# VH-VL binders against Prefoldin subunit 4 (PFD4), part 32

Target 1, 129 residues: Prefoldin subunit 4 (PFD4), of Arabidopsis thaliana (Mouse-ear cress) (q9m4b5)
Amino acid sequence: MQQQGSKSGSEMEVTWEDQQNINIFSRLNNRVHDLDDDIKSAKEKCENLEDAGNELILADEEMVRFQIGEVFAHVPRDDVETKIEEMKEATCKSLEKLEQEKESIVTQMAALKKVLYAKFKDSINLEED
Below, E stands for the ipSAE of ESMFold2; O stands for the ipSAE of OpenDDE; V2 stands for 0.75 times the mean of E and O plus 0.25 times the DockQ between their complexes.

## First folded at step 16 (VH-VL; framework fv_ifinatamab)

Design v4 (from u2 with heavy chain Y31W, light chain Y92K; at its last fold request DockQ between E and O 0.67; V2 from the best seeds 0.65)
Fold by ESMFold2, look of step 16:
Formats: C-alpha cells, structure tokens, sequence
Structure v4 (fold): chain C 129 residues (1-129), chain A 120 residues (1-120), chain B 106 residues (1-106)
C-alpha cells in the first residue's frame, strides 16, 4: 500500500467556493490592468492640458486657434483658458475615481490571496510577475 | 456638401420675441462655431454672437444688452438664435454663418437668411 | 472694438474696368476676409486671410494688404461682379464688418 503525504501531486479537489474565488481573483487582476492603462492615459491627458495652458500663457494674441474635433476654432483666449481648466478638473476627478477603484481592488485581491494561499499553499501562484 | 437651412420669415409685434433656427448638414455640426449676423434693409452686416456647439458655450455682441440667446442642439445639428423685446429697428434678415475650420475667423458657409419684420 | 472703414462707398464702373476696394482698420489686424453680396442673397466668401481666394472664386479677384490697410481688386469687371463687398475681421474681439462698398454699373 503506498502512502502519500498531504502533497499528493496536483490532484487536490477544487470546490465550488474555491473555483469562485479563483475566478474572482482573475477578474480583479484583469480589472487592475485595465485601470492601470486608464490611469496612465488620464495622467498623460492632464499633463497635455497643463502644457496647453502654459503655452496659452505665453501667447500674445487675444484670439487663439483651438482644436475642436478635427478642425480649429478661432476663440477668445479667456474662453480657451476656461475650457482647459474645465477639462483639467474633469480629468482630475476621473483620475481620483480610478485610483480609488484601484485601491479597493488591490485590497480585495490581497484578502483573496490570503485565503487561497492558506488553502493551496505552493500549488497555486497568484503573484504578479 | 455643407448646407445651412434656416427657418422661414416671421412677422412680429414690438415687445415680443423671435427664435430662428439653422439646420446644418454635410459636415460635423459640433466641431464648428456657428455665428449669427443680421442685416437691416439697405444696410450692412452686424455680428450678433456665436455658439461653440461641442462646448455648449455662447458669446454675444454686448450691443444687444442681453436680448440675444444662442443655443445649439447637437442631436439635430441645429443652432438657434432668440431675440427678445423686439423693436422696429430689429427688422432685418438674420443669417447663420459657419466659422471656417481652416481659416482665421472667416465664415465659409451662410444660411439663406430669415427675414424678421417687427411691426404693429 | 475694431472699426473697419471701406472706401469708396460706391464705385460706378463699366464691365472690363478694374475695381479697387479699400478696407482700413482702426488698429492693426492679422487677418482680413472679404465677402460679396448680391441683392436678395446671403454673403458669399471671396478672400480669406487678406489674399487667399475662397473655393470657386475666379482669378480676377485678388486681395492684398496687412496691418491696417487692405485692398480687394477685381482685375476686369464681369456683369456678375456688380454687388456689395464687405471686409471682415476677427483678429480681435468682437468680429466686425466694414460698412460695404457698392460696385455698380456706370
């Protein structure tokens, strides 16, 4: 009769609860990657808007050519400054929400790692990279 | 083909208001600033104001002292100009004019004009 | 606001003659635009940014000038050129038009 320890290969049964937890972790991991992309894009947009605002400060003219869609509008400087500030405010709010969601998901993933590693130990890998 | 089509002629009494529409086709309505210009009989052109449809922002010639309201509906590609507290000297042809996206503040397409007559 | 003064108020000329229309700004402007208007019609773009002809405008129409002095020239008047001509600026707030020059048959 051949005796095996608690590590009898990779034949450990995955329960319904375990499968649900693994699936949740995978979903959250994918969402974090999406959030990272969105956060990077929002930061780039904020930097571009800051640069545009600084360039506007250096301009001498009271009227500015400003891109709307794929064409340019001839707009008073004050109106462009106001619009740039509105866009910066909207981007900052969006970025704040994205970072808050990421923090929440990272916390959920950490809790889930603790549960799954407690049960499966070395037979599962939930680490990034 | 870009086309601006305005609502029909109107006869109004002093003290009332008028709202002229301007429907754009053949381009992307929201990208272009839409201006309003009027012309009294036998006289020159007078700029009234504009709207930037994508921003929902309008600006006005202060000579009208807050009597003009310019709006836009992106879903129907239509701009509107409303002039209130009408006086006999407001009798004019009212034009919408699209600002060129490639030139420095020129108006490249004009509506056919809407005659508004203010009389008792 | 920038006042645009067109001169002369009226040009009485015959077909084939050269028409020279002036637009003087009360202060320097970067861009000047020109429009043609015939009776009962909306203005028609002619010249953008002082010298660039609008689409479909024949070569007999030309524009020049800078600063405060701008000129529209029609090298050889055709019967369809008898109309009112307006200059327009939007280099500075607000957009303004000249009062017009009427080109009429002598």
Amino acid sequence: as target 1 above (129 residues)
Amino acid sequence: QVQLVQSGAEVKKPGSSVKVSCKASGGTFSWYVMHWVRQAPGQGLEWMGYIIPMWGRAKYNEKFKGRVTITADESTSTAYMELSSLRSEDTAVYYCARESGDSYGAFDYWGQGTLVTVSS
Amino acid sequence: EIVLTQSPATLSLSPGERATLSCRASSSVNYMHWYQQKPGQAPRPLIYDASNRATGIPARFSGSGSGTDFTLTISSLEPEDFAVYYCQQYSKWPPTFGQGTKVEIK
Scores: ipSAE 0.636, ipTM 0.867, lowest interface PAE 0.8, mean pLDDT 89
Fold by OpenDDE, fold request of step 21:
Structure v4 (fold): chain C 129 residues (1-129), chain A 120 residues (1-120), chain B 106 residues (1-106)
Amino acid sequence: as target 1 above (129 residues)
Amino acid sequence: QVQLVQSGAEVKKPGSSVKVSCKASGGTFSWYVMHWVRQAPGQGLEWMGYIIPMWGRAKYNEKFKGRVTITADESTSTAYMELSSLRSEDTAVYYCARESGDSYGAFDYWGQGTLVTVSS
Amino acid sequence: EIVLTQSPATLSLSPGERATLSCRASSSVNYMHWYQQKPGQAPRPLIYDASNRATGIPARFSGSGSGTDFTLTISSLEPEDFAVYYCQQYSKWPPTFGQGTKVEIK
């Protein structure tokens, strides 16, 4: 009569703190996804501005057609060049901030993962597919 | 329809300053280059400068040697032209003019003009 | 600075006649524009980019030219066409105007 020891799987009670950590992790994870999109967009904008600047340098015309808002304007080349550089700088700075924020969040998520996996082990999956 | 409405006539003494306003209606004010052009009595048109409101960037005719300042208030859709150190030769009708963006820099819209008289 | 010279200074014609106005640039330009100005009024756009009529401009107005020589033509003058006409370039900095041609009734 082999007594099958009922491994009473100690249902690890989820504490309020645990739930908070899970919620925070979820929020941070969502934010990372948003940041990824924003970073991608910012990179694309930066590249586009660089290309636009390069094209402008190759242009021999003193006056160029340039989009301002949703309309085109006839603008001196030097003004457009300056504006493109300003936009590029601003975009790059924004990109840096986004990347820094992402890094910070990823670090926070890693810390939360350690805590949550320490408690829940294989009963929780915090990995993104 | 785009309309440019300018401030009223001014009488100034030599050495003083004048500031003319131009309120734009129709379209997004910030996107369109606003020019200033003056015309002395019985004379031709003289370009003074422009501003790109969205950029906050203005450029001027060097003939005015820094006496002209063009500004824009996006919140009120109003452009301003200030001319300092006024002389009798500055007596003229001053116009604001806006580009449409599709006519290669032509001034498609004009204000009604503001007469500035400089007299001692 | 590009200097625009208009000729003649004054053109005296009768209604129904053809008017030909010249604008010569000191150097080659693109984007020549024409304006009409009546007494006591602001200038009105007439032609843009040498040959394109502005909105609402009658077909009797036409523009031509390239490089340094540009022409405004009124095929048949109407009474309302008696005014001063200005050419303007904005291909080179700064934008400049011609001195104007006055079209008056003979």
Scores: ipSAE 0.737, ipTM 0.910, lowest interface PAE 0.6, mean pLDDT 94
ESMFold2 (binder alone), look of step 16: mean pLDDT 92; pTM 0.944
OpenDDE, look of step 16: ipSAE 0.722; ipTM 0.895
ESMFold2, look of step 17: ipSAE 0.594; ipTM 0.836
ESMFold2 (binder alone), look of step 17: mean pLDDT 92; pTM 0.941
OpenDDE, look of step 17: ipSAE 0.718; ipTM 0.889
ESMFold2, look of step 19: ipSAE 0.580; ipTM 0.824
ESMFold2 (binder alone), look of step 19: mean pLDDT 92; pTM 0.945
OpenDDE, look of step 19: ipSAE 0.694; ipTM 0.878
ESMFold2, fold request of step 21: ipSAE 0.545, 0.551, 0.545; ipTM 0.820, 0.822, 0.816
ESMFold2 (binder alone), fold request of step 21: mean pLDDT 92, 92, 92; pTM 0.945, 0.946, 0.945
OpenDDE, fold request of step 21: ipSAE 0.725, 0.735; ipTM 0.895, 0.908

Design v5 (from q1 with heavy chain R31H; at its last look DockQ between E and O 0.63; V2 from the best seeds 0.65)
Fold by OpenDDE, look of step 16:
Order: sequence, then C-alpha cells, then structure tokens
Structure v5 (fold): chain C 129 residues (1-129), chain A 120 residues (1-120), chain B 106 residues (1-106)
Amino acid sequence: as target 1 above (129 residues)
Amino acid sequence: QVQLVQSGAEVKKPGSSVKVSCKASGGTFSHYVMHWVRQAPGQGLEWMGYIIPMWGRAKYNEKFKGRVTITADESTSTAYMELSSLRSEDTAVYYCARESGDSYGAFDYWGQGTLVTVSS
Amino acid sequence: EIVLTQSPATLSLSPGERATLSCRASSSVNYMHWYQQKPGQAPRPLIYDASNRATGIPARFSGSGSGTDFTLTISSLEPEDFAVYYCQQYSYWPPTFGQGTKVEIK
C-alpha cells in the first residue's frame, strides 16, 4: 500500500497587493514596448539627419533643393545645414529622454520581478518570449 | 489657385518705417519660401530677402544693411516685409513672390505689388 | 553676387517679327529663369531653368542657353508680347535679376 503522499500544492493565495504589482508590471512592460518603438524611430531619424548633413557637406552647390514639408524648395546650403543641425539636436535630445525613461521603467520592472518571483516562484512567468 | 494679396499703397517720410503685408491663399503657406522683390520707378527688379515660414527663418540681401525685416504668420498665412530708415531711393513697388517647388527657384506666384512712396 | 546683363536694352519690333533677347551671367549658372512684366503689372514667369516654359505660356516663347549665355526667343511677336523681360538666376546667393529688355512696338 504505497501511501501516495498527496503533495498538497500550497496554492499560494494571490493578494490584492500581488495583483496590483502584476498589473503595474504589465503596464510598465507595455510602455517599454512603446518606448522601444519610439526609440527605434528616433534613432532612425537621427541617422537620416546625420546622413543628410553629410551629404550636404559633400555637395558643392551653393543652392540646394530641399524638402520643406511637402514641397521642394531651393534654399541656400547654409540654411539647410543649419536646419538639419537643429533637427538633429532636437531629435537626439528626444532620444535621450526616451532612453532615460526606458531605463527607469526597466529598473522598476526588475524590482517588481524580484518581488513577484520571490512569492510565486515558478508559478509566474514575467519573461518576454 | 494660389493668390498673393498685398496691402495697399503707403506714403512715408524719410527716416520712418513701412510694413507691407502679403496674404497667401491656396496651398500650404508654411511649406513655401516667400520672397520680397522691389522695383523702383522705371527700374529693374531687386531681390530683398525671403522667409521660410515653417522654419521661421529669414535671409536678406546685404545691400539693405539690416533695414529689412521679413516675418511670417502661419496662422493667417501672411508674410510681412518691414523696411526701416526709409529714404527717397526706397520709393518703389514692393512685391511678394513665392516659389512653387517645381520651378527650380523661380518665382511663379507674385503679389499685385505695393507702392511705397518716400517723400519729404 | 552674379551680375546678369541683358541685351539689348530696348528692342523695337513689329508684330509678327522674331525677338531674340540675351542674358549674360558674370559666372556660369545652372538655373536661369525668365519673366515678363507688362506695364502696371507684376512680373510673371515665362521660362524655368533656361528652357522650360511655365504653365500657360504660349509655344512662341522659348528659352535656350547654358553656362553664362542664355537666350529668350519669341518666334512671332503678338501685340500682348510687348513688355519688359527679365532674366533671373538662383544658382548663387543672392538671387539676382538682369536689368531687363524692353520689347516695344516699332
């Protein structure tokens, strides 16, 4: 008569606080995804602006055709260069802010992970596939 | 159809300032470079400066030695040209002119002109 | 700045005659434009980039040239063509105009 020891799996009771932490984690995780997209876009824009600037530097023409909004205009090279630089600076600053926000959120998420894994162990998965 | 409508004729004394307006209709005002050109009586055309409204950037003919200020109000689609320290030789018809974007720097749209008379 | 010199200063012709107007630049330019101005009116574009007629411009108007020498041709003058014609460059800063050629009726 092998006594099958009923491993009473202690169903860890999910508290209201636990649920809040999970919800916060989820929100933060979603925000990180949004930030990733925004960061990617900002990086691409920055790169494009840099490339455009480089191209202008190589140009020998004093007047250049440049897109202003939806219209191509002929403008002095120096004005375009200045504008590109301004745009680049603005984009880079924006990028920095996005990265900082992401870092902050990631840090918060890590803290939440520690708390949640400490309680739920293998019964919870907070890792992104 | 794009139209540029300028303010009316002005009579000014030497040393005073004049501000001419140019209201654009048709198209996106902010995307187009607005130029100012003047023409003294019986004389040719002289380029004064331009503004890129979207950039808020203006550039001027150095011949005017800082007497010209070009501004733009995107909300009203209006460009302005102010000329200070007026002299008799500033008597001219002043035109606003716009590039279409397809004209390789040519001015394809013109205002009707504003006569500014400087007389003592 | 680029100086544009137009010649002749005045061209007196009769309707139906051919008009040839010259514009010479002090240096080689890439973008030369032509304008027509009638008395009491603002200039209007005629030719873009040396040879392209602006919208609505009759076929009797043609432009040619490169480098420093540009020409506006009116193959057969119409009464409405008697006006002042200006060349303009925007290859170099600042944009500049020629002094104009007056086409008048003989």
Scores: ipSAE 0.730, ipTM 0.901, lowest interface PAE 0.7, mean pLDDT 94
Fold by ESMFold2, look of step 16:
Structure v5 (fold): chain C 129 residues (1-129), chain A 120 residues (1-120), chain B 106 residues (1-106)
Amino acid sequence: as target 1 above (129 residues)
Amino acid sequence: QVQLVQSGAEVKKPGSSVKVSCKASGGTFSHYVMHWVRQAPGQGLEWMGYIIPMWGRAKYNEKFKGRVTITADESTSTAYMELSSLRSEDTAVYYCARESGDSYGAFDYWGQGTLVTVSS
Amino acid sequence: EIVLTQSPATLSLSPGERATLSCRASSSVNYMHWYQQKPGQAPRPLIYDASNRATGIPARFSGSGSGTDFTLTISSLEPEDFAVYYCQQYSYWPPTFGQGTKVEIK
């Protein structure tokens, strides 16, 4: 929008276009943080479901005592296996989508980093980790 | 105190359907498996099926295949059993029974029973 | 499915006598449960997991057994104990009940 300089730790003036790129980077960075949280949660859930499925194999009984919320129930193994597989498949598909979105956003952020560092060098810090 | 309160007695014609309700109080409804058991006059107990309300998953005695539907409404803590294509031999008291969380498949609380009479 | 056969069908006894009720499974089961039912009432939990008394059940009731042979014992019958008794298993799907033993007054 307005073509005005906004000097911040640099001899060069910050243009409206530069500010828009910084704003876009900030928005994408926030989205990556949200995605990281979501990915971590989905990954833990998928791992927990995998562990639960493995526990069923080791039990080797046709009826299992399985926790439903805060209460144990006596449930056919087949029904528990089906439920766990359903939840695992849904969680793994969601995880794949989240990771794909994150990869796309990280690529966009890398492109913005190249543009902003080329102009501002050590005057800004866009790195995390 | 855990209580299971069932809907009132019904008189039905052959070929119709009946839907019995079972409202639970005094516990966490969705965490417990709810079973349905019937008892014809002067006869023993016959297991019909169950529902796991948290999963929305019901499973049935093969003897009733295709005629029984068990559902649950978590918002009202109520389980339902619907029996279709009623016959005179379906005349019975129908019970809901909660599966114990502290046993290997015992039923720790029972509803008062609902008499369903099937007659012309 | 597991068939539970209760014996005897009817047990005629007087108050103060010992009642012994049998439940035999068609195949070995890990746990047996027992219920008491009086006319016009829902079944009442009595014994769960073969030998554990349900809440509020007096000590004169005891359960024992394993495998295919399970027993409910009432050590000294009280007037309120005259009822029908059912065994039930859920070691295997589906849950099944015995046909009942009626304990009646002589």
Scores: ipSAE 0.580, ipTM 0.848, lowest interface PAE 1.1, mean pLDDT 89
ESMFold2 (binder alone), look of step 16: mean pLDDT 92; pTM 0.945

Design v6 (from u2 with heavy chain S30K, light chain Y92R; at its last look DockQ between E and O 0.71; V2 from the best seeds 0.67)
Fold by OpenDDE, look of step 16:
Structure v6 (fold): chain C 129 residues (1-129), chain A 120 residues (1-120), chain B 106 residues (1-106)
Amino acid sequence: as target 1 above (129 residues)
Amino acid sequence: QVQLVQSGAEVKKPGSSVKVSCKASGGTFKYYVMHWVRQAPGQGLEWMGYIIPMWGRAKYNEKFKGRVTITADESTSTAYMELSSLRSEDTAVYYCARESGDSYGAFDYWGQGTLVTVSS
Amino acid sequence: EIVLTQSPATLSLSPGERATLSCRASSSVNYMHWYQQKPGQAPRPLIYDASNRATGIPARFSGSGSGTDFTLTISSLEPEDFAVYYCQQYSRWPPTFGQGTKVEIK
């Protein structure tokens, strides 16, 4: 008589609050992905601007060919330098804001994870592969 | 086709100011550097300054010692040149001009010119 | 600033003759341009970067030169070519023009 131990898997009831937390987590997670992309883009732009600035510094020409919108123009080097610096500053500030937002969201997500894992344990997976 | 149309002739007294307009059509105003060049009667061409509308940045010939102000209105695709403290020597035809982007700094397009006469 | 000196001041020629105009820069420049101006009209571009003919400019117009010495040549003058010609540099700040050469009918 093999006693089939009825593994009464206590089906943890998902409450409305639980569902809300999961939904919030999902939204935050999606936002983090968006931010990652934006941060990557901003970093790349910042780097490019820095490189452009460096290149310009090395140039001995007083007039440089520089792209203004969709058009190339001949512009004094000093004006281009100033513009690059302005662009760099703006981009870096934007980057900083994005990173701060990401950090905030990550912190929120961590808190939600703790709550959700405490309740659902192995029944929920909030980790990205 | 790109066209630059300037405001009409002006007669001014010494010490007064004049503001000449240059309306651009046939291209994206924002991207092109607009230059101002003047020509006194029977004389050569003299570069006065430029503005980069997209940047809102202007640069001037130091000869004018701050008497010239160049501005741009992107909404109307119009550049302006204001010259203050006018003197008789400022009597000239004033031109707006811009490069096409592929002219190595040459001015491909010119306004028709605006005669400014400074007389007492 | 770069001073551009054009010579001669006046060139008197007949239709069909060759015109040679000189522009000398006080220092070496990379971009030299030429303009034509007729009486009562705005200047129009002729040559870009020493030797590139602007759009619509007849083949009789040619430019040459480098460094400090530049030349505009009109191989055979047409009646409509009698005008004032200016050289201009924009390789050094600020942009500057030559004083002009008047090509007039003899």
Scores: ipSAE 0.731, ipTM 0.902, lowest interface PAE 0.7, mean pLDDT 94
Fold by ESMFold2, look of step 16:
Structure v6 (fold): chain C 129 residues (1-129), chain A 120 residues (1-120), chain B 106 residues (1-106)
Amino acid sequence: as target 1 above (129 residues)
Amino acid sequence: QVQLVQSGAEVKKPGSSVKVSCKASGGTFKYYVMHWVRQAPGQGLEWMGYIIPMWGRAKYNEKFKGRVTITADESTSTAYMELSSLRSEDTAVYYCARESGDSYGAFDYWGQGTLVTVSS
Amino acid sequence: EIVLTQSPATLSLSPGERATLSCRASSSVNYMHWYQQKPGQAPRPLIYDASNRATGIPARFSGSGSGTDFTLTISSLEPEDFAVYYCQQYSRWPPTFGQGTKVEIK
């Protein structure tokens, strides 16, 4: 039967604004995880497209078999090279946008983390990635 | 099973244009290269061009470049071939033909053919 | 552009006889395809990649050859085999067809 010291007298009240900041942080954290997956996938796609382009140079042949969706086609090498460059360009643009979004989100999360830790100190844990 | 059904026969005047359709059923239309081949009466087969529907990219026999336009509509699984500035020598049966995905450039399915007659 | 020359132009034979059709390319090609065409019909695939029978094609049809010289053989002609036969290549752009060999009843 010991009297436990209450921390309520020294703890800040959680306002509606504080709750919104916590919710925003959680949403941004989920988005970072999604972005990491998307960035990894885009990098792998770019590497695969680079490898495919290099294989075309080594083939020497005028005509190549190239996968279009789930079906192979017999296509002039020059047309495949053009298509691979188009795909690389699109992937590079997508990757750039994903990386820019991640940088922005990480900056926002860092700012929110400072505000929330300054107010709540050790009563909250925002280090779960 | 795969089937290619073409539009009906047409009679055209010299200098006009014709547009032949080829509707595919079975398979996944957008993954297959679609070729167009014509055959003048009593003569052999002549390749005109193709389209890769998924890429929206067509290529043509140089003989026809500038007069032939090949397009595809993925939503209706239909390929089109338009031949402009028609001449009497363009009188022929026009076929669409699907390129096989399991060969080195064979055509595995053919439409029934569309007779285009160019006369005054 | 690869020119395919078929010979003979016309082959007159009786049912049960062996037909040998030739297709010669103006320069080397890796793969030759063959089609059968009857009056008023679209070409029908017979042989692809030089020697593979298309689906539903009877065993009496066979293809062989390489380089510039390819053959289509019908081991024993049936009444339904009297038609025009075309060879086709796409080893080099653009695709081209031979002018055809007509197999007709004697």
Scores: ipSAE 0.586, ipTM 0.838, lowest interface PAE 1.1, mean pLDDT 89
ESMFold2 (binder alone), look of step 16: mean pLDDT 92; pTM 0.944

## First folded at step 17 (VH-VL; framework fv_ifinatamab)

Design w1 (from v4 with heavy chain T28K; at its last look DockQ between E and O 0.68; V2 from the best seeds 0.67)
Fold by OpenDDE, look of step 17:
Structure w1 (fold): chain C 129 residues (1-129), chain A 120 residues (1-120), chain B 106 residues (1-106)
Amino acid sequence: as target 1 above (129 residues)
Amino acid sequence: QVQLVQSGAEVKKPGSSVKVSCKASGGKFSWYVMHWVRQAPGQGLEWMGYIIPMWGRAKYNEKFKGRVTITADESTSTAYMELSSLRSEDTAVYYCARESGDSYGAFDYWGQGTLVTVSS
Amino acid sequence: EIVLTQSPATLSLSPGERATLSCRASSSVNYMHWYQQKPGQAPRPLIYDASNRATGIPARFSGSGSGTDFTLTISSLEPEDFAVYYCQQYSKWPPTFGQGTKVEIK
């Protein structure tokens, strides 16, 4: 008489709170992806501005051709340098804010993971492939 | 077609200030550097300064020793030139001129000019 | 600043004649522009970058030169060409104009 041990798979009842946590995690995860894209873009812009600045420094001309909007202007080098620096500063500050936001979200996600894995264990997967 | 329309003639006393306007139409005002050039009666052209509207940055001829202020209002596509501490020698026709985007430092469009007369 | 010297100050010619105007820079410039001004009117662009005619400018107008010496040529003067001509540089700060050459009818 092989006692088939009835694996009473205790179907863990998903509570409303659990569902909310899962939803929040999902939203945060999506936001992280958005932030990753934004951060990448901001980094690229920062790099481009830096390169532009360096190129300008190497230029021996008092006047440079610089694009303003969709038009090229003949602008003194010093004015362009100043503008590039301003743009760079603004972009870098923006980048910092994005990174901070990401960090905050990641921290929140980690906390949610702990709670959700504690309850659901292997029945939930919150890891990105 | 691009057009620059300036404010009307001014008569001023020595020591006073004058502000001339230049309204642009037919293009993207913010993208083009706007210059100011004056011409005394029977004399040549003298560059005064410019503004880059999109940047809000102006630069001036040092000969005017800080008496010139150039501003731009992007919302109205209007550039302004203010000249303070007016002297009789400042009697001239003042022009706004747009810098060409296709050439290196050429002025492709000009206002009709504004006569400023400084007389005691 | 770059000083632009135009010569002659006055050029008296008849319709149909060739006009040659000179603009000399105190130092080498990369870009020279020419303007035409008629009495009571604003200057209008004539030649860009030493040799490029502005839009609407007749073929009788031509520009040449490099470095410090630039020339505006009118191959055959028309009555409407009698005016003052200015050269202008913006290769160096600040932008500057020549004193002008008056082309008048003989």
Scores: ipSAE 0.741, ipTM 0.903, lowest interface PAE 0.6, mean pLDDT 94
Fold by ESMFold2, look of step 17:
Structure w1 (fold): chain C 129 residues (1-129), chain A 120 residues (1-120), chain B 106 residues (1-106)
Amino acid sequence: as target 1 above (129 residues)
Amino acid sequence: QVQLVQSGAEVKKPGSSVKVSCKASGGKFSWYVMHWVRQAPGQGLEWMGYIIPMWGRAKYNEKFKGRVTITADESTSTAYMELSSLRSEDTAVYYCARESGDSYGAFDYWGQGTLVTVSS
Amino acid sequence: EIVLTQSPATLSLSPGERATLSCRASSSVNYMHWYQQKPGQAPRPLIYDASNRATGIPARFSGSGSGTDFTLTISSLEPEDFAVYYCQQYSKWPPTFGQGTKVEIK
C-alpha cells in the first residue's frame, strides 16, 4: 500500500524504510564520533613520536633509557631513533585509514540528510549541537 | 623468582655450528634485553651480543659478526645463540644474562652456563 | 671501546682482612658494575652503578668512585668471599668487562 496524500513533517507517518534510514544515520553518526576520538589519539601519538625523535637528535649520550613494557632498556641512540621512525610510519598509515573511513561515512551521512530532510523537513533534526 | 635455564653441554667439531638455548621464567621475558657473554677456560668475560625480544632486534659484537645469530621466541620465553664455523678458540662457557630493568646496563640474572667444546 | 683495567691481578689475604680492588677505565664512565664469580659458577651481581649493593649482598661489600677510577671494598673478608671479581660498564657501546681480580686465601 501507498500513502495517498503528502503531509507536512510533523504529520508524516514513518515507514519501515524511513525507520531503517534513520537507524543507519544514527549508527553512522556514532561511528564518526568514535573515529574522531581515534583520529585525535593517532594525531597526538604521531606528534609525540616526532617530538621524541627530535629530542634524540639533541641528546649528547650515545646510550639512552627507553621504556619497554613497565621497565627500561639501555639502548643505543641509533636503535631508538630507528624504532621511533618505525612507530611513526605505522601510526601515520593507521591515521590515513581512519581519515579515509571518516570521509566515506560523512559523505554517506550527507546523502541520507538530503533524503530525510526532503521528506520530513523541520520535523527532524540531524544536526549536531 | 626470575630464573634462566640453559641447554646442556656440547662437544662439536671445527667448522660445525652450535645453538644454545636460554629459557626464562618468573618474569616478563619480552620486556628485558637478553645478552650473551662467553668465557674461555681460565679467561675473562667477553660480550657477544643481545636481543630485544619485543622489537625482534639483535645487535652483535663486531668480533663475532657474520658467525653469531641471536634470536628469541616470545611464546616460549626462550632466547637462542647460534655460533657457526666453529674453531677451537670458540671453546668456552656461554652465558645468557638478563639486562636489569633499571636500564643502567647491568646484568641482574645469569644462566648457569653452557660449555661448548670444539675438538677434532 | 672502553678498556677496563683491574688491579691488582691477584690479592692474597686472610679472613678478617680488608680487601680493596681497583678498576680504571680508559675514558669516563657514568655507570660501573661489579660481579663476583666462583669456580664453576656464573657471575653474581654485587654492586650496581658504582655504589648500590645488589639484592642480598652483605653490607661488608661497598663500591665507590666516578669518572675513570672505581673501587670495590670488602671490609672484613669471609671464607666465601675468596673468588674472582669483575667490573663492567655499559655507559658506551659495547659493554666491556675488566680482566678480573682474584682474591685468594693467604
Scores: ipSAE 0.610, ipTM 0.852, lowest interface PAE 1.0, mean pLDDT 89
ESMFold2 (binder alone), look of step 17: mean pLDDT 92; pTM 0.947
ESMFold2, look of step 19: ipSAE 0.583; ipTM 0.835
ESMFold2 (binder alone), look of step 19: mean pLDDT 92; pTM 0.945
OpenDDE, look of step 19: ipSAE 0.740; ipTM 0.909

